# VHH binders against Dopamine receptor-interacting protein 1 (Dorip1): the designs that were tried, part 23

Target 1, 310 residues: Dopamine receptor-interacting protein 1 (Dorip1), of Mus musculus (Mouse) (q4kl13)
Amino acid sequence: MKTLFEEIKASIKNNYNQDRSFWRPVLPWGGVFTIKAGRKAVSCTPLYVEIRLKNTCTIDGFLMLLYVILNENESFPRELSLHFGREFVDCFLYLMDTYSFTTVKLLWIWDKMEKQQYKSEVHKASLVIDLFGNEHDNFTKNLENLMSTIQGSYCSNWHCPTRVQEDQQRTISINPPQEIPHGNLIRLAVDELFCSKIELCEERGCGGLREFSQRVFCHGAPPFVVLNMQHWKPEDLAYVPYYLDLSDHKYLLEGATLFNKEEHHYSAAFQIDGHWMHYDGLRNVNLILLNKPPEFLLLSSLVYIRATEK
Key: E = the ipSAE of ESMFold2; O = the ipSAE of ESMFold2 at other seeds; V2 = 0.75 times the mean of E and O plus 0.25 times the DockQ between their complexes.

## First folded at step 9 (VHH; framework vhh_7pa5_2)

Design e4 (from d4 with Y32R V106T; at its last look DockQ between E and O 0.37; V2 from the best seeds 0.00; counts 0 for: pae O 11.5 > 2)
Fold by ESMFold2 at other seeds, look of step 9:
Structure e4 (fold): chain B 310 residues (1-310), chain A 122 residues (1-122)
Amino acid sequence: as target 1 above (310 residues)
Amino acid sequence: QVQLVESGGGMVQPGGSLRLSCAASGFTFSDRAMSWVRRAPGKGPEWVSTISKSGGSTSYADSVKGRFTISRDNAKNTLYLQMNSLKPEDTALYYCARDLLEWLGTPYFDYWGQGTQVTVSS
């Protein structure tokens, strides 16, 4: 039978009209999993408790995006297996393609999250797992070393107490420029993080110039990156670049996650073959084809995919 | 439909041996880890052993370690449990079960069979 990705693409081809929804629910918010014996003659008692998931919107949009990314290029499952583990990637794709959506969330929780990142309680006959929080803690920070980068710097003063420094980061955190709002602010923030530069040394009494090398990926340029945008205001987002150069690798805008503060709720937008979709796990009709690229006024994260090279 | 059919149980004297089999159908057997679980008369279920999808990794409950050996034949879609040096406390209904999350140490059995009875008595 056809994969879930093939079903979505078939639906897009047959329905590029405004606001036509995908006709099957995909990755609904929350979830309940009842564990019981597979044969009635043996099902005197379940071997496992019922598991109930709450507030899963902090991972749902990204899980949908991860599924789309894994299907964008035939090599991406193999490449991402090097970071996430082959068993995770194989199981993730299997569960998504069999519509086992509560189970794929359990896979993420148990394989990629630490226990302290969420609340859970055992209430007689059931385990309740609550993912209340934010996407960056519940998903982005758990991407292992996928996006790890390092940047070295050297002070021109040979006697500087901290002459040689290294800055390693496991996520890509960019902040709005504080004093120079010229538009195109996302590109400026990315360049501030990644490009080589020379600045006055900040060491007390040093007076030298500190030269920063280009920031590079510790494990090679990943198939995708996530930019944490939670501190960006709508006025800073007048332009969201469709292309970025990250450490001499070209990246293309694949999608975004959105956060509605009044509802305390996340959703996502992404493209498949140039067609933009909106995903919101809380809606009964939760995958909708858009007539145009979405407005990014409530941006939580930007997701970029590595461009194909010849 | 996923089906798991256990066989090979029976009555045996203490110190004896039995070999259990589980025939699997309705899914790609080689893509899933498999486990044996047992239920003694009047007791709750007890995990016995787990084997990875390739057969390269195995694990055992302390109560059976050194006496039981789990194996699989992916060409025949069959799971096995070799049980040696059997004790009266091994008396139970033995089930094979499909385990999706075995590498996490967290049991997640979505299907099991009807079981095969193992009785160890004089």
Scores: ipSAE 0.000, ipTM 0.304, lowest interface PAE 11.5, mean pLDDT 81
Fold by ESMFold2, look of step 9:
Structure e4 (fold): chain B 310 residues (1-310), chain A 122 residues (1-122)
Amino acid sequence: as target 1 above (310 residues)
Amino acid sequence: QVQLVESGGGMVQPGGSLRLSCAASGFTFSDRAMSWVRRAPGKGPEWVSTISKSGGSTSYADSVKGRFTISRDNAKNTLYLQMNSLKPEDTALYYCARDLLEWLGTPYFDYWGQGTQVTVSS
């Protein structure tokens, strides 16, 4: 079992310089899209001549990860189309493959975000869209029903007022365990959410035992999942598992999103052709080989991809 | 290397008909919605019509509804505009445009041609 940081250390000995195989579409921070407002084009209500994007780091890392994931397996574009829509997946891949960087961010904003999730304002003939916020609100919450799960439970007390319950969740948020046994805290937190269990019923005056079934994906095991890391402290993250079992499906670590508190800025780490890379849209060199664990960066999310069972 | 080349314009008398064509190259034509846009002398651009990637959905500006018909042949990478019952007000330079985000309901034309002139005169 390898951790994210152990994989980075192992890559140091076998790191290769960037070459043409590493020249992939890499999203810059922000973006400007110039609308051709001349007499050759028309819109119904043109109010501006350009669109300017700010604070896009809340989606940039995940958009890069989504692109990598969609290229991992020829079946993934079709599978993800069932959740995101075929138009979105096809257009996303096309825009990424043609380096239409600002437009791919606009695709996400227009198709997957609600207008109240971001601020927009027309200023001096520019529409300014500001994605200030967090990655959960701007990306993970907008993954449709991709990661939707359900867990049923029942109480042994026939007279329990809430004898049969179902819990549905659209995202996967894990909390650090309250007890701190030795071992893999992330796997323990995942098991607490997914595994069957029996607990004392919490209903007032009931006294029965509540049996929880295994949590399962409502629409089948998705090509990837995102684990939202809420309430985790840096010391809780000493070990990141290379693989997880989620609802009886094996998932492998594909990447992570990271948060820099000093810059209030998100970045990402993921593999390209077996090499761990750090993506940071604020840097002139947006994509670099990781040769050591990133200093002063906290985990924001972990991204796992469904393993092929060949 | 996206290219859109319009043709079929010309002079016609009021009440006449014309059929415009747009030859597309440099992209997968069947993956994109297409639009016609026109510009009358001294006026800004005016949206005329849009057709979905498959051709199953069409829309028209109020000024041309019932007179113009947009169509496409995905095997020939060609967009068409059949213009009937032409009026002097239809005089304009007509552009073929690629509508990248038509399915979002937000008009966004990332490429267009050089245009073909339509002149309706008595």
Scores: ipSAE 0.011, ipTM 0.396, lowest interface PAE 9.1, mean pLDDT 78
ESMFold2 (binder alone), look of step 9: mean pLDDT 82; pTM 0.818

Design e6 (from d4 with D31E Y32R S54K Y111H; at its last look DockQ between E and O 0.01; V2 from the best seeds 0.00; counts 0 for: pae E 15.1 > 2, placed apart)
Fold by ESMFold2, look of step 9:
Structure e6 (fold): chain B 310 residues (1-310), chain A 122 residues (1-122)
Amino acid sequence: as target 1 above (310 residues)
Amino acid sequence: QVQLVESGGGMVQPGGSLRLSCAASGFTFSERAMSWVRRAPGKGPEWVSTISKKGGSTSYADSVKGRFTISRDNAKNTLYLQMNSLKPEDTALYYCARDLLEWLGVPYFDHWGQGTQVTVSS
């Protein structure tokens, strides 16, 4: 019995005839779930006969990336179970491996999203769930148990009213540097957020220098991190780093999510065994093998995995 | 049924000019990015140029920048390549192709024409 991941890898290995696509659709956009008794992973009241999902591209790319990440290292399912819950991880993998794609989206919506994060309406015995929005609101915001970081600081002025401070961030959002930097803009923006620094104290009447320690993950270095890149323009990107150092751990580029403004639509790119693939749930051919690493022209988020060699 | 038909190739002297055309049918031309690809004798395919679906964004291989101009007429479902200052190394079979992943910056073509031959010799 081959898993979905094993079938994708086999398709990549046997791509001799310019069949640059995976032969089965994966995570098609939207979905319809017909309500019937007996499903352990999902539970719906019988006040309607089906659930219809639309505008799911705001979670589809990340669900695909999560599946790839969970298969990347034998220890990652156990590690991620500490953050997502064991039953979620086991159910997610089972549903993906049995091609139950609408059900896996419902698992995310019901288990990880709050009701206010999406719109829903009953129309003629169908529950319609609309995930219109952005990937941060619908996916990465729910990674706070994994992505939380903290940075402490203290002011050199012994009389400072708030001499010791802490800054906690729930997700990792980086912005393009305002000053004229040289080199890799993404690495510089990450370093500005994570590295120690000394700045003028902002406290009224203080006048001292505030020393910031290195930012660290609140729950240890996670198996993967997501950098929110929504404010970056293609013109500002000259280089996407293949590795980053975060809290003394090395992280390697696993993939990205992309936003097409003309279609108002998300997709994803990621690598399996060094081969780059593009995923787009709206296309009939929705998993495509790329000839070379992408240029990331429409970048929405970057995804890095923790290296085993530290 | 997607069809792409190239025309406008021929023999020219070095420094000459040619204009290639590609007639498209069987799909909504104005909703697709389009590319020119060439294959020189004894070599694999080489990407030449790409134009976005609205025509507002164009890109070129370094070997043809400043000499070649890609354009499109969405009312006539036609893609063009104006080739100026032609060199012997431009000798190739030129293909018109639909570019599925232009906005990702990676060439990926799902349909090709039959090609039109361009030969540059003295």
Scores: ipSAE 0.000, ipTM 0.215, lowest interface PAE 15.1, mean pLDDT 81
Fold by ESMFold2 at other seeds, look of step 9:
Structure e6 (fold): chain B 310 residues (1-310), chain A 122 residues (1-122)
Amino acid sequence: as target 1 above (310 residues)
Amino acid sequence: QVQLVESGGGMVQPGGSLRLSCAASGFTFSERAMSWVRRAPGKGPEWVSTISKKGGSTSYADSVKGRFTISRDNAKNTLYLQMNSLKPEDTALYYCARDLLEWLGVPYFDHWGQGTQVTVSS
């Protein structure tokens, strides 16, 4: 009857000793799925009787974050069903809550990834699926519709050949500023993408002023957003903002994914009831309660959740 | 919590018929696809038939096509398997199974009943 989320929350409250860990591994790296009936799990030649997953850290952190996000607000499962599909969200929550972690990863692979996004091969009657690569190719590229935005602009020159323009983005793509200003570089990059502005028109010979409206979400403000930080260096990350204003909506820092280049390995950090936790699927004890917010020196992605106070 | 109870098995001569039933409880039956799976003596499980959550789509193993008919009554939370023209090779323990990932075309059975024995013998 108790969900996995409820058990994690209970472990946070019952942290009487100094273990600061959840007693059961969640989303362990890799996994083995055994085919339970004579009908194959997937159509494949040659024949196989089980599926083995390798290098799943490229999706594990985000799967954990998605689970936390879906439990943060009672409305989020319904809202996210519009983007992920009702069957996916229902099965995802069920499988997480029943500790069917290899099947959760297969659900993502089967329903959200295309065959070209991963390497697979049958070996000794086992299908081996290898998710070696990066989080963006294996996970966040599949979130395009969720975070779609649009920004309109118009040029003051009545004769401008591109007087009225619309710019639609399928992800929230920000880049480090080319100059190193004082302050929060992440906030500045977000403002450059979202805020209204007036600039000289870039059309050659035009000479007009182009007015950009505030960028807005095409399908309404999503329950969460992901900022891809792969082009950001540790020195650019001196300050990670606690909140962001995206369009007319306030978003709060929910978590991050981290990437260790020497190990080619991803982990994640996130909040539950204001308490920071670290998740690493390679560790025997892979979900631990932190004493303080994590250091974001190895940042891969930032995840922000929509606030209810708007 | 989730409970699947099969019934209607028994001993029958070749060419005979049986109708298996599966009573479901502990979940919203009409929201789940269902399957029949069988296990012959000394063999692994063999998928027999699957029916979609509303009953509009059915599928069958080649070995039973044309002889077996899967159906469901969502008002009674009951799954059925009508078995006609039974053969000795149909002898098996028949399980009712909840098919969680039918919508993806993937046989994933998260809950099984205890099974009902079907024996086809002269």
Scores: ipSAE 0.148, ipTM 0.617, lowest interface PAE 5.3, mean pLDDT 83
ESMFold2 (binder alone), look of step 9: mean pLDDT 81; pTM 0.819

## First folded at step 11 (VHH; framework vhh_7pa5_2)

Design f1 (from e2 with S59D Y111H; at its last look DockQ between E and O 0.60; V2 from the best seeds 0.00; counts 0 for: pae O 8.6 > 2, SAP .686 > .668)
Fold by ESMFold2 at other seeds, look of step 11:
Structure f1 (fold): chain B 310 residues (1-310), chain A 122 residues (1-122)
Amino acid sequence: as target 1 above (310 residues)
Amino acid sequence: QVQLVESGGGMVQPGGSLRLSCAASGFTFSEKAMSWVRRAPGKGPEWVSTISKSGGSTDYADSVKGRFTISRDNAKNTLYLQMNSLKPEDTALYYCARDLLEWLGLPYFDHWGQGTQVTVSS
C-alpha cells in the first residue's frame, strides 16, 4: 500500500495544473474521535462518548512538517526515535499513513504536551480539548531534548559575582538584530545566538568583559531544527536563507509556519523534492502545490533539516 | 493487509467455560497491544480486556475481572481469552482488536475481525 507521502509525491507529478491540490484533506482543523469501547484509562463506562478537538492549528502545521521530515531521509525515523521514542515515531507514521488525523493529534497531546498546556472539559457527553494559544507553546517547546543547546560564558573580572555562567535552552528563539543592518538578518541573528562573542558584563559595577563560547547542541546535531521567529516583522524578512551553518553542520530550509494575526490562525509551507506546498487545515482543499516559493511575510517559524553528509 | 480472525465461540451453559482465540496476520504482532471487545444484543461495544505487547501487563473490565484471563503467544501470533464462570450477561459477539494507543490509555482500536459468537443459556 502507498504511504500518504508517496501519494502526495504522486500528486506533485501531475502535468496539467500549476497549483494542483492534493485530492483529500490532510490534518483538517479540529477533529472528533468516537470512542469505540470503554477503557479503564478513560473509564469502563465512559463519562463521554467522543473526544472533540478545537483550535488545533497551533499544532497542525508542525505535525505536517514532522511527517514530511520523517520521510525525507531513510535515517531520520531512527535518529528521531532516540529523542521522541520509537513507539511515538512508529505510531505517528502509522496514524498519518492511515489518515487517522484526529488520533495523531491526540497522540501529540497525550504524549508530548502537559495537561496544563491545554484546556479540557466535558460538555454534552463529549470531552472537549481546546488548543487555542501559541504554536510554540503547544508544539515547539515539546520537542524533548531534540534542540537542546548550551553556551558557557565567563567574565574577565575575577571579582564578578556571576563570573562563570552556563545558559541552557531547549528551543531556538532568535531576535532581530538590535540595529537594522543590511544583509542576511536571519543569519546574523543565528550567529548572535550560536557564535562565540565578547560583551560588556551586565553585572552592575562589574566593568568586566564577558566572553561567550560557541553554543553547541547537547545531544548532537539534530535531523531538524525549528527557529522561533515570533519577534520578527515582515520588513525584517526580505531574505530568508535557504541554508544555515549550525555548529559546523549544514542545514537546508525545509519549510515554515505562518501566523495570520487577524484570524489568529496558523498555516505552513514546506518543500517536497524542491516543490513548495502550502498547508492550511481550515481550508476544504488544504494542501496545495505552489507555483513559486511562498512569501514569508507572516512568518511564525522556520524549519531546517540537516543536509546529508558528503 | 491486517487480518484478525476470531474463533472458539459457541453455546455454553451458565457457569461453563470457553477459550477464545484470535489469529493475527499482516503486521508485527509482538509490537502491538491487543484487546477483546464485545457487543451484546441491542447494546454498543464494550471493552473487555487488554494485554500489553509483551504480555506483562493486563487489564479487565470490572464485569469480567476474576473470571476472564487474557493471554498471548507472540511466537504463534495468537491472542487468547479464557472465559470462566460464564453468565447469561456475557452473551455477545466477541472481537479481537488491535489496540494502537494502549500505552497512552486511549481507547483506539484501529482493526478488528468479524467476531465470534458466545451464547450463555440455560
Scores: ipSAE 0.012, ipTM 0.319, lowest interface PAE 8.6, mean pLDDT 83
Fold by ESMFold2, look of step 11:
Structure f1 (fold): chain B 310 residues (1-310), chain A 122 residues (1-122)
Amino acid sequence: as target 1 above (310 residues)
Amino acid sequence: QVQLVESGGGMVQPGGSLRLSCAASGFTFSEKAMSWVRRAPGKGPEWVSTISKSGGSTDYADSVKGRFTISRDNAKNTLYLQMNSLKPEDTALYYCARDLLEWLGLPYFDHWGQGTQVTVSS
């Protein structure tokens, strides 16, 4: 009767701090989909095809985050339908709410990924799809219609051969400052990418000043933003800002994806009604209340949601 | 509560015709693609035909092409299967199914009816 999101919220209020076995598995790692009556099936028995998914942790955390984001504001399903398509958003929510988790992953793989982004091969009546890799290649790279930004610049020297330039980025990657000052390193790195600035022109022999405009979103300020944190050390991340100002909009920290280097495994952390949770598809109890920051996991991405207006 | 109720089955001689109907309720019928699936005695399910939500696109299994016609009436929330030139091999329990991921080409039928029996014999 009730949605998966409603069940999670009820579980938070119903005090799961000791007995995490009451939380049902969400988006378990991998998955098997049985095709009972397919048009084009490969099977040892003619009418059955099986699709097996491996190494899905490269998408699982973000699929969980997307589900939470779509439930944060009643308008977000409509807004995100403009970017993902209405059929995708409607099916995604329905499949999550009916616990059809392998099918949700297939929805992403077949609707949003290109063939070159994953390996697939037929073995013993099964189509095996292997998502080994990283979250950028398997998920965030496919958010270009949402995340694309552009920044223009011009040089004060009228004779500069490259006087007017623009820089478009399809996703948002931020890098730690070269010399690590104390303070809010993430905000400094975001400002370096987004804020207007003036620098000496790099063109040889020019000597002018190059003025950069504010970086703006190509398709308007999205409901959520993903910051790719590939080059950050754990020490550099002592402070994660709870809000950012991006292109004249305020964004609030919604969650993060995390990477365990020895396992080559991704997980996620996010909040629902101010309560932080950790999601890890490899655990039997894979959604738990997060009482402390995850101290031994590397930060892979930060996710921020657009603040609601007054 | 999604409900799919098939009707119109029966016994016919080879070469005969039947028209199956499926009454749909509990969802917006015009927003969903629909399929017919059949299960012959002692066999697994076999896809028969699919129709897009608007009715503008149809597809058929090779075994029924030219003999069966799928159609829908979105005003009456009803799916149809016209079956002509019936063969003994068409004997099966015929199910009406909601085809949630037709637009992706993934055969995912999230709701099924109880089925209506079609028997083709002398």
Scores: ipSAE 0.508, ipTM 0.812, lowest interface PAE 2.3, mean pLDDT 84
ESMFold2 (binder alone), look of step 11: mean pLDDT 82; pTM 0.824

Design f2 (from e2 with K32R Y111K; at its last look DockQ between E and O 0.69; V2 from the best seeds 0.00; counts 0 for: pae E 4.7 > 2, SAP .672 > .668)
Fold by ESMFold2, look of step 11:
Structure f2 (fold): chain B 310 residues (1-310), chain A 122 residues (1-122)
Amino acid sequence: as target 1 above (310 residues)
Amino acid sequence: QVQLVESGGGMVQPGGSLRLSCAASGFTFSERAMSWVRRAPGKGPEWVSTISKSGGSTSYADSVKGRFTISRDNAKNTLYLQMNSLKPEDTALYYCARDLLEWLGLPYFDKWGQGTQVTVSS
């Protein structure tokens, strides 16, 4: 039988370059998981016969992107198993390919999220799990083993009280530059975070120059990176780079997540073989082939994958 | 194609014993936890027992603890349930099930056998 990814690719080829939906919902918003035969092996917790998920758009777009990424290169399931665990990756792919979408969300929630990241309670024999919030809290902050970076710095003033510093970041949040009004602002902001630089030391009364080393990934160049773009306005996004140079590797734009503030709702866009698709779990027709690349007007995150060099 | 084929059911008097077997094919048996689930007449499925992929951890429903023993032979791709001290309330269709998310604590049985009937009566 064809995997879900193979079915999506087949729908792209059969579309003849017109906007067309994939016939089958993928990762519908929310979900209900029916417990067929519950185990009572652990604790005397209240019994429930189903698990209901709501407000899952805070993870759905990234789960879709993760599925696409894992299928883009035959080596990525092995590489990402080092960060997510082999059983997670194997079960994730199997559950996606068998259309067990609510179960995929439970896999993420129970294996990757801490209990404090979501609300849960039992109503009328249903366990209700509510993922209200934002996708950075509910998804990308759980990517520490993939996204962690470190940058060292050194002040020229021998008497600086913080002469030697290390700055660790667990996710990659970039902010629009304020002093350079034109150009590719995203590349400039990435370079500001990652490239070596020298600036005036910000310690009170120091007066020295602080030299920053190049920022590096703590666990090596990851198979993909996520840029958190929550502080960017649409007017700042005139140039979304299709590639970045990070950690001595070229990274290619794979997709993005989008956030509609009025609806408090996330969606995603991604490409397969150069063809852009839009995913929105709230829609009955939730995966649509686009005629052109998306405009990125409501950008929440950018996702880049590591290119194979040579 | 994943297949789970149960055998060893039958009629037995109260206090008797039976040993159920489940032959597995179409997947890597040694990498999956397995469960026995039963369905009594007019009732929904009831979990009976679970065994980890290595066989190192087992668990049982309170109603069968001390009487039933789950085991597996990964070299033969076979799951077993030894049932001792059988009671009339153990009468049910017994299913072998793949417990895909046992390691996560989520009761998700993604593949089931056809079941083997166990009848306990005098």
Scores: ipSAE 0.485, ipTM 0.807, lowest interface PAE 2.6, mean pLDDT 85
Fold by ESMFold2 at other seeds, look of step 12:
Structure f2 (fold): chain B 310 residues (1-310), chain A 122 residues (1-122)
Amino acid sequence: as target 1 above (310 residues)
Amino acid sequence: QVQLVESGGGMVQPGGSLRLSCAASGFTFSERAMSWVRRAPGKGPEWVSTISKSGGSTSYADSVKGRFTISRDNAKNTLYLQMNSLKPEDTALYYCARDLLEWLGLPYFDKWGQGTQVTVSS
């Protein structure tokens, strides 16, 4: 049986100039799951016979990216199983490859999200799950066992009350550099977070210099990293770097998520075999082959994949 | 290809017993939870029982508790349903089903057999 990934790649090879889209909708926005002879409908009060998903764009782009990433390197399913669990990875790939897209979203919601991360209510025998919000709260926040980093620092003043410090971050959020108006601002912001540096100590009355070590991943260099770009303006995004150096590994741009604030809607862009594609779950034709790399003017997150060491 | 083949059905009088079997092939049976689902004449599917991949956890519909016992033999790739004290209401076509997301508590039966008929007549 051909996997969904194999079908997408075949579509790229067979694409005429006029046929620049994948023929089957992938991860359509929302979804309805009908419970056939299910235990859960009997055991829930109030009872329900279907599950309806709304506002799923906050997870759809990243689910699509995760599927692409898992197919990019033969070792990534095994590596990512250490962080997501083997059952999750195996079921995720199976459900994507059998076009069970609403069920894939339920897998994420029930296995990876905590109840407080979403709203749910039973109405007219239908459980409605509403993922209104943002991609950080609904997806990237749940990547802690993959994305956690730590950076130690110490102050040169032996009498500093906080001489030795550790800063742990559970996800990777970068901010636009202040007072640096030009250049590769994204690379500079990543270096500010990850590279060793020396700064004036912020402790009142200290006057010492604080030396920061290189920031490292708590659980080793992951197969992919996600950079949350919440505070960036379009004018700050003139250049998106195609590679980054993180924790002694080279990472290559795999894709991005995009956010349209007026529509409160996420989409995604990513590469398959060097060909850029755009994904938007709200459209009937929701996976499109692009003629050129996308413009990242509405950037929400950047996704980088660990390069082969050879 | 995944195949689930039920057997052991038949006609019995009320109070009788039957043991259903389901032979599984085309997948790693010991890695999947399994369920029995039945369909009475003119009615929709009704869940009967579920067993975890190891066999360590079982569950039953209220209508069959105490009368039916689900079991599995992972060495023989076979699922069983022992049905005792049968009632006319148990008359149905019984299906073996793969319960893909049992570990998550989501009732998703991705593969089904052809079914075996059980008829309980007074």
Scores: ipSAE 0.434, ipTM 0.778, lowest interface PAE 2.8, mean pLDDT 85
ESMFold2 (binder alone), look of step 11: mean pLDDT 82; pTM 0.817
ESMFold2 at other seeds, look of step 11: ipSAE 0.352; ipTM 0.752
ESMFold2, look of step 12: ipSAE 0.454; ipTM 0.794
ESMFold2 (binder alone), look of step 12: mean pLDDT 82; pTM 0.823
ESMFold2, look of step 16: ipSAE 0.282; ipTM 0.712
ESMFold2 (binder alone), look of step 16: mean pLDDT 82; pTM 0.826
ESMFold2 at other seeds, look of step 16: ipSAE 0.358; ipTM 0.744

